# Designs tried in a protein design chat: VH-VL binders against q8ixk2r445to577. Part 258

Target 1, 133 residues: q8ixk2r445to577
Amino acid sequence: FFGMLQNKGLTDYCFDYNPPDENQIVGHQVILYLCHGMGQNQFFEYTSQKEIRYNTHQPEGCIAVEAGMDTLIMHLCEETAPENQKFILQEDGSLFHEQSKKCVQAARKESSDSFVPLLRDCTNSDHQKWFFK
Below, E stands for the ipSAE of ESMFold2; O stands for the ipSAE of OpenDDE; V2 stands for 0.75 times the mean of E and O plus 0.25 times the DockQ between their complexes.

## First folded at step 10 (VH-VL)

Design s114 (framework fv_retifanlimab; at its last look DockQ between E and O 0.90; V2 from the best seeds 0.00; counts 0 for: pae E 2.8 > 2)
Fold by ESMFold2, look of step 10:
Order: sequence, then structure tokens, then C-alpha cells
Structure s114 (fold): chain C 133 residues (1-133), chain A 121 residues (1-121), chain B 111 residues (1-111)
Amino acid sequence: as target 1 above (133 residues)
Amino acid sequence: QVQLVQSGAEVKKPGASVKVSCKASGYTFTSYWMNWVRQAPGQGLEWIGVIHPSDSETWLDQKFKDRVTITVDKSTSTAYMELSSLRSEDTAVYYCTREGKYYLSYAMDYWGQGTLVTVSS
Amino acid sequence: EIVLTQSPATLSLSPGERATLSCRASQSVSYYDISYMNWFQQKPGQPPKLLIHDASNRATGVPSRFSGSGSGTDFTLTISSLEPEDFAVYFCQQHYSTPYTFGGGTKVEIK
């Protein structure tokens, strides 16, 4: 799938990647922002290797979660997807991170009114449901 | 004005299928989730499933997964719900309802008039 | 699946009286400061009509005599002074998780 990765539970919130330096895309956190489709910040590709790619730039970024962490951060994509970069978008809309056995949830950032995707124990909440637009 | 107009009442025999239509007008059809909900006579409301018309993303209640297909036709702004292998307990009024957008949430703010489907032996 | 239990099943009241309708969810339907519980009114032969969204917010055109409250698992719809047109069946509905579910309804009827 290719497009904006939208949360069901939080009206019109999408994955967004806005690194401070567009030429240094590694190491920053993926956020949620109101879906708008302007520029290149909200377009991602879900690949057959179960990657979520930020591929409007070179080199391409792949969303990853480091072991023991719950934040989604940008890494460089590799020819064979590492386990920490594999997400299963299931039929019920849940986005499952196989390595951690957790699901991506739309969550409020600590001490903030901003939202971010975080790994949480899987539930059936609409805040853990995602779809491409 | 937002309006949802459904197809007319249907009488079906057990084992048949029914396809109910829901024509939307007065808003951007592809921007809002569309639900299907039914109500058996004298009973409460039962959610069947939901579709987003832009990409046809569809989620169904597991009770209906093998018998229900929800689709849209974007060119006519029309949603459809098809229920197969009909049984007497499927006799109900079937509603389409749009999810309006609210602060970090949704609500079923507009409903079709309902389509009575009667399954009679 | 989240089960919603409404009580009472029937309220027999006169115009001008206060109606208090209860809805209890089998698990929390709240996330942060938002409760994913809606209320609908249904009159015979008509589709449901949205009254309250997200526990406490009146839908457009709904009179101020209708109010909603609650969070977590316990929710209340209050009609402060019943009008003749308020005699109907009222349903609560959660949209926290699929499958979305409705309560069994509370019928408000003329005493």
C-alpha cells in the first residue's frame, strides 16, 4: 500500500515524519499530525517485506523500534528488512510489531498535547487501528 | 443537506441473498466512514460493519464476516451491503449511517431511512 | 466485545419530570479525556437520531434539556424536563472498539 497511514480512533491523524534536516532522515521520531497530504511528510509505503518506508527521499527510511523501546524512529532501509523494521498490518486494522509482540497505538506524547505512534500491548481499541488513505 | 436514501423493502426466502443500497448526497462521500446497522423487530440495534469509501477499507463484525460484503461505488456516491444465506433471524430493518467527524472522535450523525428485509418461508 | 447494559428497561413518567437513563459498559470506553459513548433517540418507524456524542456533547439541534455525563464504564443521559416529543426509546452506543455495540435501550413512556 502507498499513501497516508491514518489512525481510526483519532479523527484525521496520520503518520508524519518531519526531520529538522531533510537530508538527515535517520534517528528522529515518527509523529502523528492532522492529515493534509501536503509536501512529502505524510507519505509512506507498506512493502511485501512488512516495512513502512519513507521513500520520498534518498536514501530511503524505514520505521523501526529498537529493542526494549516503544517509540517509532527512522532507520535506513536495508535490502533484507531487519526484524525491528517489520510490522504486520492485519485485516482488523491493527499494526503489529512482530519482534516486540506489541501493537502501534496513537498516544499522547508525555507532558504534551501532541500525538505519536507508540508500541503498546495489543488491544481491540480503535486507537490501535490503521489504514492507508 | 446531508441525506442518505436507501433502497426499498425486500422479501426473501431462506437461503437467498439481499443487497441493500444507500445513496449519499450533500457531503463529500469519500471523506466519511459509512456503517451498516440492523434492527430486528422488537429488538435493539446491531452493528454489521463499516467501510471508508476512499479506499474501501472495511471492518466487519465477526458474526457476519462470512455472509456480508460491504462495498461502495464512488461514481454514484452509493454504499451497498449484501447479506447471503439468509435465515429467518435476519429479518430486520437495515440502516446505513455516516460517521461524522468530531474532536478526536466520530459519531453516527446521519442515518438512512432504513430498509426492511423480511425472510419468510 | 463490549457489552452495554441499559437500565431501567422502561421509565414511565409524565411531561415535566426528569428522566435519568443509565448505561454501563463491560469495560472502559474512555481514552484520555474522551469517552467513546454516544446516545441516540428512536421513535417508532424512524431511524435512530444522534443526541449526545462522546458522553457529554450535544449534537447539533438537540435541545439543552438533554445532557450526558459519565466516563469509564458508567454513563448517564438526563432529560431535565420531559416534553411530549421526548417519549421514545433511547440507546447508548460505544465506538471505542469494533465491533461497535449498542445497549438494549430504555423506553421512556407516558405514565
Scores: ipSAE 0.511, ipTM 0.863, lowest interface PAE 2.8, mean pLDDT 92
Fold by OpenDDE, look of step 10:
Structure s114 (fold): chain C 133 residues (1-133), chain A 121 residues (1-121), chain B 111 residues (1-111)
Amino acid sequence: as target 1 above (133 residues)
Amino acid sequence: QVQLVQSGAEVKKPGASVKVSCKASGYTFTSYWMNWVRQAPGQGLEWIGVIHPSDSETWLDQKFKDRVTITVDKSTSTAYMELSSLRSEDTAVYYCTREGKYYLSYAMDYWGQGTLVTVSS
Amino acid sequence: EIVLTQSPATLSLSPGERATLSCRASQSVSYYDISYMNWFQQKPGQPPKLLIHDASNRATGVPSRFSGSGSGTDFTLTISSLEPEDFAVYFCQQHYSTPYTFGGGTKVEIK
């Protein structure tokens, strides 16, 4: 699967990654932004290694969850996907992080009009449903 | 204006299949989710499933996962719902419904006129 | 699935009277500042018509006598003063999670 990774519950919001330096793509947080399909900031790939890859740049980035965190941070992809980079996109649309055993949820930042994907306990909320477009 | 026009009434035997169509117009077909909902005579509303026409992403109620296929034809802006292995309990009016976009949410704001599917021996 | 229970099943009133319809969800359908509950009106031989979306927002063209309120698990549709054309069946519907579910409906009938 590849393309824009869109949330079902949050109308027309997609995974978005826009690193400040195109030559240094790791270390920043993945956010949610209106789906626009322009450029490369919203293009992701779900691989057979259960990675969510940001492969529009070299070296390729892979979404990871750092210890103790609930945010999605871009790391470099590895030959063998590390445990903190493994996600399961389930049939029901839920995006499950194997290591934390939590689901990716579209969340609103408090006191802002910004949104981010966060790890939360798995529920039946459509804000935890995702699909590639 | 937005219009959803469905195919005509169907009469089927148990075990047969039915395919209902829903032609959309007045809006960008590929930009809005299309749901299917049915209503048995004198009964309430039952959600069947939803499809996004842009990529055919489809989610179904588990009750129908083995018998329902929802598809779209982008070239004709038409959505389809096919129900197989028909039973008498499938007798109902079937509706297609568009989910309009509101800030941070959706709502079924337009409905087809409905298609009566009658299953009888 | 989220179960929606509407009450009363039937509401007998006269034109000009206030109608209050309830819908209770088996679990919360609210997330941050949005309650994912819609209300529909249905008349015989017609498809449902959207009245209220997200608990309290009137759909386009819906008269001001219709209002929605509530959050969490308890929601209310109010018709401040019934018009003859308002006698119909009303359904609540949650879109917090798939599968989407509808209440059993409240029939507002003329007394």
Scores: ipSAE 0.899, ipTM 0.952, lowest interface PAE 0.5, mean pLDDT 96
ESMFold2 (binder alone), look of step 10: mean pLDDT 94; pTM 0.956

Design s115 (framework fv_retifanlimab; at its last look DockQ between E and O 0.89; V2 from the best seeds 0.80)
Fold by ESMFold2, look of step 10:
Structure s115 (fold): chain C 133 residues (1-133), chain A 121 residues (1-121), chain B 111 residues (1-111)
Amino acid sequence: as target 1 above (133 residues)
Amino acid sequence: QVQLVQSGAEVKKPGASVKVSCKASGYTFTSYWMNWVRQAPGQGLEWIGVIHPSDSETWLDQKFKDRVTITVDKSTSTAYMELSSLRSEDTAVYYCTREGKYYLSYAMDYWGQGTLVTVSS
Amino acid sequence: EIVLTQSPATLSLSPGERATLSCRASQSVSFYDISYMNWFQQKPGQPPKLLIHDASNRATGVPSRFSGSGSGTDFTLTISSLEPEDFAVYFCQQHYSTPYTFGGGTKVEIK
């Protein structure tokens, strides 16, 4: 799958990656922003290795969650996907992180009007449902 | 104007299948989720499933998972719901309904006229 | 599955009276300050018609006598002064989680 990764629960909100240093794409948090498809920030690829790749930049980034954390951050992709970069997009639209055994949910960033994806216990909420467009 | 026009009433025997169509007009068909909902005579409403027509992403109530297929034909802006292995309790009016987009949410804002499916021996 | 319980089952009133309809969810249907509860009106032989989306927002063309309120698990539809065309069945519906579910309905009928 390639395109904008949308949340069902929040109308037209997509994964977005906009690192403060465009020369350094590693180590910054993925956010949610209104889907627009302009520029390079909202295009991701879901690979056969179960990676979510940010591949409109070189070198390519892969979304990861570090052990014990709940935030989605950018790492460099590797030839064989490490466990913390593996996500299962399930038939019901849930996005499951294998290593942590949790699901990606839209969440409001504390003290703000902005949203981010975070790992949470899996539920059937539409805020945990994702699809490519 | 947004319009959803469904196929006509059906009478079926137990064990048969039925396929209901829903032709959409007046909006961009591929941009909005389409639901199927049924209502048994004199009863409340029951959600069956939803499809996004652009890529056919489909989510179903587990109750129907093995008996329902929801599809679309983008070229004719038509959604379909097929229910197999019909039982008497499947007698109902079947509706298609579009999810309209609102601020940070959705609502079923337009409904087809309904298709009565009667299952009798 | 989120169960929606509507009360009363039947509300017998005269034109000009206020109607107050209740819907209680078995689990919260709110995400932060957004409540994913809709209200529908259904007349005999017709499909449901959207009245209120997201607890309190009137759909296009819905008269101002209809209002919705509530959050979390408890929701109310109010019709401030009943008109003859308001005698119908009213359903609440949650779109917070799949499967999406409807309440059993409140029939508003002429006394």
Scores: ipSAE 0.656, ipTM 0.893, lowest interface PAE 1.8, mean pLDDT 92
Fold by OpenDDE, look of step 10:
Structure s115 (fold): chain C 133 residues (1-133), chain A 121 residues (1-121), chain B 111 residues (1-111)
Amino acid sequence: as target 1 above (133 residues)
Amino acid sequence: QVQLVQSGAEVKKPGASVKVSCKASGYTFTSYWMNWVRQAPGQGLEWIGVIHPSDSETWLDQKFKDRVTITVDKSTSTAYMELSSLRSEDTAVYYCTREGKYYLSYAMDYWGQGTLVTVSS
Amino acid sequence: EIVLTQSPATLSLSPGERATLSCRASQSVSFYDISYMNWFQQKPGQPPKLLIHDASNRATGVPSRFSGSGSGTDFTLTISSLEPEDFAVYFCQQHYSTPYTFGGGTKVEIK
């Protein structure tokens, strides 16, 4: 699967990644932004290694969850996907992070009108439902 | 104006299949979720499933997982709901409904006229 | 699934009277400042018509006598002064999570 990764619960919000330096794509947080399909900021790929890849740049980035964190951070992809980069996109639309055993949920950023994907306990909320468009 | 026009009434025997169509017009078909909801005579409303016409992403109620198939034809702006292994309990009016877009949410703002499906021996 | 319970099942009133309809969810259907509860009106032989979306927002063309309120698990539809055309069945519906679910309905009938 590839394309825009859109949330069901939030109308027309997609995964978005816009690093400040195109030559240094790692270390920043993935956010949610209105789906626009322009440029490369909203193009992701779900791979057979259970990675969510940001592959519009070289080297390729893979979404990871760092220890003790609930945010999605861009890391470099590895030949063998590390445990903190493994996600399961389930049939019901939930995006499950294997290591933390939590689900990716659309969430409002504190004291902001912006949104971010965060790890939360798995529920049946549409804010935890995702699909590629 | 937005319109959802459904196919005509169906009479089926138990074990048969039925396929109801819903032709959409007056808006960009591929930009809005399309739901299917049914209502047995004198009863309440029951959600069946939803599809996004752009990529056919589909979610169903578990109750219908093995018997319902929801599809779209983008070229004709038509959504379909096929229900197999029909039972008498499937007798109902079936509605297609569009989810309009609102800030951070959706709502079923337009409905088809309904299609009566009668299952009887 | 989220179960919605509407009360009362039947409400008998006269034109001009105030109608108060309740809908209770088995769990919260709110996400921050948004409550994912809709209200529909249905008349015999017709599909449901959207009245209120997201707890308190009137749909296009809906008269001002209709209002919605509530958050979390408890929601209310109010008709300030019933008109003859308002006697119908009203359903609440949550769209917080799939499967979407509807309440059992409240029939507003003429006294």
Scores: ipSAE 0.899, ipTM 0.951, lowest interface PAE 0.5, mean pLDDT 96
ESMFold2 (binder alone), look of step 10: mean pLDDT 94; pTM 0.955

Design s116 (framework fv_retifanlimab; at its last look DockQ between E and O 0.90; V2 from the best seeds 0.00; counts 0 for: pae E 3.2 > 2)
Fold by OpenDDE, look of step 10:
Structure s116 (fold): chain C 133 residues (1-133), chain A 121 residues (1-121), chain B 111 residues (1-111)
Amino acid sequence: as target 1 above (133 residues)
Amino acid sequence: QVQLVQSGAEVKKPGASVKVSCKASGYTFTSYWMNWVRQAPGQGLEWIGVIHPSDSETWLDQKFKDRVTITVDKSTSTAYMELSSLRSEDTAVYYCTREGKYYISYAMDYWGQGTLVTVSS
Amino acid sequence: EIVLTQSPATLSLSPGERATLSCRASQSVSFYDISYMNWFQQKPGQPPKLLIHDASNRATGVPSRFSGSGSGTDFTLTISSLEPEDFAVYFCQQSYSTPYTFGGGTKVEIK
């Protein structure tokens, strides 16, 4: 699967990654932004290694969850996907992080109109359901 | 203005299939989710599924996952709902409904006139 | 699935009276400041008509006598003063989680 990774519950919002330097894509947080399909900042790929890859730049980035964190941070992809980079896009649309055993949920930033994907306990909310477009 | 015009009433035998159409006009067809909802005589409303016409992304109630196929024809701005292996319990008025956008939420703001599907031996 | 329970099943009132309809969800349908509960009006032989979206927002063209309130699991549709054309069946519907679900409906009938 590849393309824009859109949330079902949060109208017209997609995974979005905009590193300040396209030659240094690691270390920043993945956010949610209105789906626009322009550029490559909303293009992701779900691989057979259960990675969510940001492969529009070299070296390729893979979304990871750092220890003790609930945010999605871009790391470099590895030959063998590390445990903190493994996600399961389930049949019901939920995006499950294997290591934390939590689901990726669209969330609102405090006192903000901005949104981010965060790890939360798995529920049946459409805000935890995702699809590629 | 927004209009959803559905195909006419159907009478089917058990085990047969029915395909209901919903032609949309008055808005950008590929920009809004299209739901299918049914209502048995004298009963409540039951959600069947939803499709996004732009890419045919579809979500179905698990109850119908093996019998329902929702499709669209972008060239004619028409949505379709096909229900197979019909049973008497499938007798109902079937509605297509546009799901309008309200910032970060949706709501079924426009409805077709409904299509009565009668399943009888 | 999220189960919606509406009460009462039937509400008998006269024109000019206030109508209060309840809808209870088996789990919260709120996401931060937005409650994904909608209300519909349905008359015989017609499709449902959207009245309220996101718990408290009147749909386009809906008279001001209709109002919605609530959050979490408990929601209310209020008709401040019933007009003759308001006697119909009213359904609540949650859009928080697929499968989308409807309440059983409240029939507002003439006393």
Scores: ipSAE 0.814, ipTM 0.930, lowest interface PAE 0.6, mean pLDDT 95
Fold by ESMFold2, look of step 10:
Structure s116 (fold): chain C 133 residues (1-133), chain A 121 residues (1-121), chain B 111 residues (1-111)
Amino acid sequence: as target 1 above (133 residues)
Amino acid sequence: QVQLVQSGAEVKKPGASVKVSCKASGYTFTSYWMNWVRQAPGQGLEWIGVIHPSDSETWLDQKFKDRVTITVDKSTSTAYMELSSLRSEDTAVYYCTREGKYYISYAMDYWGQGTLVTVSS
Amino acid sequence: EIVLTQSPATLSLSPGERATLSCRASQSVSFYDISYMNWFQQKPGQPPKLLIHDASNRATGVPSRFSGSGSGTDFTLTISSLEPEDFAVYFCQQSYSTPYTFGGGTKVEIK
């Protein structure tokens, strides 16, 4: 699948990656932002290796969750997808992180109108449902 | 003005199928989720499923998954719901209803007039 | 799925009286300060009409005598002073998770 990865529960919010510098695409957090489709910030590919790949730029990035963390961070893609970069997009729209056994959920940053994707215990909430647009 | 106009009442026999249409006007059809909800005579409301017309992304209640198909025709701004293998308990008024956008949530703010489907044994 | 239980099933009142309708969810339907609970009014032969979205926000054109409150699992619709046109069936509905579900309804009828 390729396109904008949208949350079902939040009105018109999509995965967004906007690093401070185009030459510094590793190590920054993925956010949620209003879907607009402009530029390259909101286009991702879901691959056969179960990666969420930011490949509209060089070098290509893959979303990962570091051990003990719950935030989605950009890493470089590898020849064989590491376990911390594997996400299962299930039939019910849930986005399951295999290594942690948790689901990606939209979450509000503390005291903010900003949203980010975070790992949480899996529930049936629409805030844990995602689809490509 | 937002308006949802549904096709007319239908009488069907068990085992047949029915396809209900819902023509939308007065808003950008491809920008809003469209739900289908039914109500058996004298009963409460039962959600069937929802589709986003822009890409046909669809969620269905599991109890209908194998018998219901929800589709859209963007060129005519029309949503369709087809229910197959009809049974007498499928007798109901079927509604289309769009989801309005309210900050970070949705709500079913406009409803079609309803389509009575009667399944006679 | 999330079960919504409305009470009472029937509320017999006179015009001018206050109506209080309850809806209880089997699980929380709240996301931070947003509660995904909606209220609808339905009159015979008509589709439902949205009254309240997000637990407490009146839909456009709904009179101020209608108010909603609650969060988590417990929600209330209040009609402060019943008008003749308010005698109808009222449904609560959650949009927190699919399948979306409705309560069984509370019929508000003339005593």
Scores: ipSAE 0.388, ipTM 0.835, lowest interface PAE 3.2, mean pLDDT 92
ESMFold2 (binder alone), look of step 10: mean pLDDT 94; pTM 0.953

Design s117 (framework fv_retifanlimab; at its last look DockQ between E and O 0.90; V2 from the best seeds 0.83)
Fold by OpenDDE, look of step 10:
Structure s117 (fold): chain C 133 residues (1-133), chain A 121 residues (1-121), chain B 111 residues (1-111)
Amino acid sequence: as target 1 above (133 residues)
Amino acid sequence: QVQLVQSGAEVKKPGASVKVSCKASGYTFTSYWMNWVRQAPGQGLEWIGVIHPSDSETWLDQKFKDRVTITVDKSTSTAYMELSSLRSEDTAVYYCTREGKYYMSYAMDYWGQGTLVTVSS
Amino acid sequence: EIVLTQSPATLSLSPGERATLSCRASQSVSFYDISYMNWFQQKPGQPPKLLIHDASNRATGVPSRFSGSGSGTDFTLTISSLEPEDFAVYFCQQSYSTPYTFGGGTKVEIK
């Protein structure tokens, strides 16, 4: 699967990654932004290694969850996907992080109108359901 | 103006299949989720499933996962719901419904006129 | 699935009277400040018509006598003064989680 990774619960919000430097794509947080399909900052790939890969730049980035964190951070992809980079896009649309055993949920930033994907306990909320468009 | 026009009434035997169509017009077909909902005579409303026409992402109620197929034809802006292995309990009016877009939410703002499917021996 | 329970099942009133319809969800259908509860009106032989979305927002063309309120698990549809055309069945529906679910409906009938 590849393309824009859109949330079902929020109207027209997609995974979005905008590193300040195209040559240094690691270390920043993945956010949610209105789906626009412009540029390459909203294009991701779900691989057979269970990665969510940001492959519009070289070297390729893979979404990871750092220890003790609930945010999605871009790391470099590895030959063998590390445990903290493994996600399961389930049949019901939920995006499950294997290591933390939590689901990716669309969440609102405190005191803002912006949104980010965060790890939360798995629920049946459509805000935890995702699809590629 | 937004319109959803469904195919005509169907009469089927148990075990047969039925395919209902829903032609959309008046809006960008590929930008809005399309749901299927049914209503047995004198009964309430039952959600069947939803499809996003842009990529055909489809989610179904588990009750129908083995018997229902929802598809779209983008070239004709038409959604389809096929129900197989029909039973008498499947007798109902079947509706297609569009989910309108609101900030942070969706709502079924437009409905087809309904298609009566009668399953009888 | 989220179960929606509507009450009363039948509401007998006269034109001009106030109608209060309740819908209770088996779990919260709210996300931050938005409640994903919708109300529909259905008349015989017609498809449902959207009245209220997101608990308290009237859909386009819906008269001001219709209002919605509530959050979390408890929601209310109010018709301030019933018009003859308002006698129908009303359904609540949650759009918080698939599978989407509807309440059993409240029939507003003429006393």
Scores: ipSAE 0.903, ipTM 0.952, lowest interface PAE 0.5, mean pLDDT 96
Fold by ESMFold2, look of step 10:
Structure s117 (fold): chain C 133 residues (1-133), chain A 121 residues (1-121), chain B 111 residues (1-111)
Amino acid sequence: as target 1 above (133 residues)
Amino acid sequence: QVQLVQSGAEVKKPGASVKVSCKASGYTFTSYWMNWVRQAPGQGLEWIGVIHPSDSETWLDQKFKDRVTITVDKSTSTAYMELSSLRSEDTAVYYCTREGKYYMSYAMDYWGQGTLVTVSS
Amino acid sequence: EIVLTQSPATLSLSPGERATLSCRASQSVSFYDISYMNWFQQKPGQPPKLLIHDASNRATGVPSRFSGSGSGTDFTLTISSLEPEDFAVYFCQQSYSTPYTFGGGTKVEIK
């Protein structure tokens, strides 16, 4: 699948990647932002290797979760997808992280009105359901 | 004003199909989820599914997965629900309803007038 | 799926009285400070009308005598002083998790 990765539960929120330096795409956190499709920040590809790729840029970025963490961070893609970069988009819309056995949920960032995707115990909430637009 | 105008009543035999239309006006059709909900005579409400007209993203109650098809025609701002392999238990009023956008949520804020589908042998 | 149980099935009351309608969900329908429980009013021969969204927010044009409250699994719709036009069936509905579901309804009728 290729497009904007939208949350079912929140009103018009999508995965967004906006690194401070467009020449340094590695190491920053994926966020959620209002879906708009106007730039390159909201386009991702779900691959046969179960990667979520930020591939509107070269070299391509792949979303990863570092051991013991719950945040989604941009890494460089590798020829064979590492376990920490593998996500299963299930038929019910849940986005399951294989290594941690947790699901991606829309979560409020600190005390702000901003949202980020975080790993949480899997539930049936629409806030853990995702689809490509 | 937001309006949802549905097609007229239908009488069907068991095993047939029915396709109900819902013409939207007064808002940007492609920006809002459209649900289908039914109500058997004298009974409660049952959600069938929802579609987003911009991309045809569809979510269905598993009960209907193999018998229902929800579609849109963006050029006419019209949503459709087709239910196949009809049986007498499918006799109901079928509603389309738009989901309005609210803080961190959606809610079914406008409803069509309903379409009575009667299934009898 | 999330089952919503409304009680009572029927409320027989007179104009001017207070109506209290209950809805219980089989699991929490809350996410942070938002509860995904909506209330609808339906009169014979008419489609449902949105009354309350997200547990406590009145929809546009809904009189202030209608109020919603609750969180988690237990929710209440209150009509502080019944008017003749308020005698109808009321449904709760959750939007926390697809498939979305409705309660069985509470009929508010003239005593």
Scores: ipSAE 0.718, ipTM 0.908, lowest interface PAE 1.5, mean pLDDT 93
ESMFold2 (binder alone), look of step 10: mean pLDDT 94; pTM 0.955

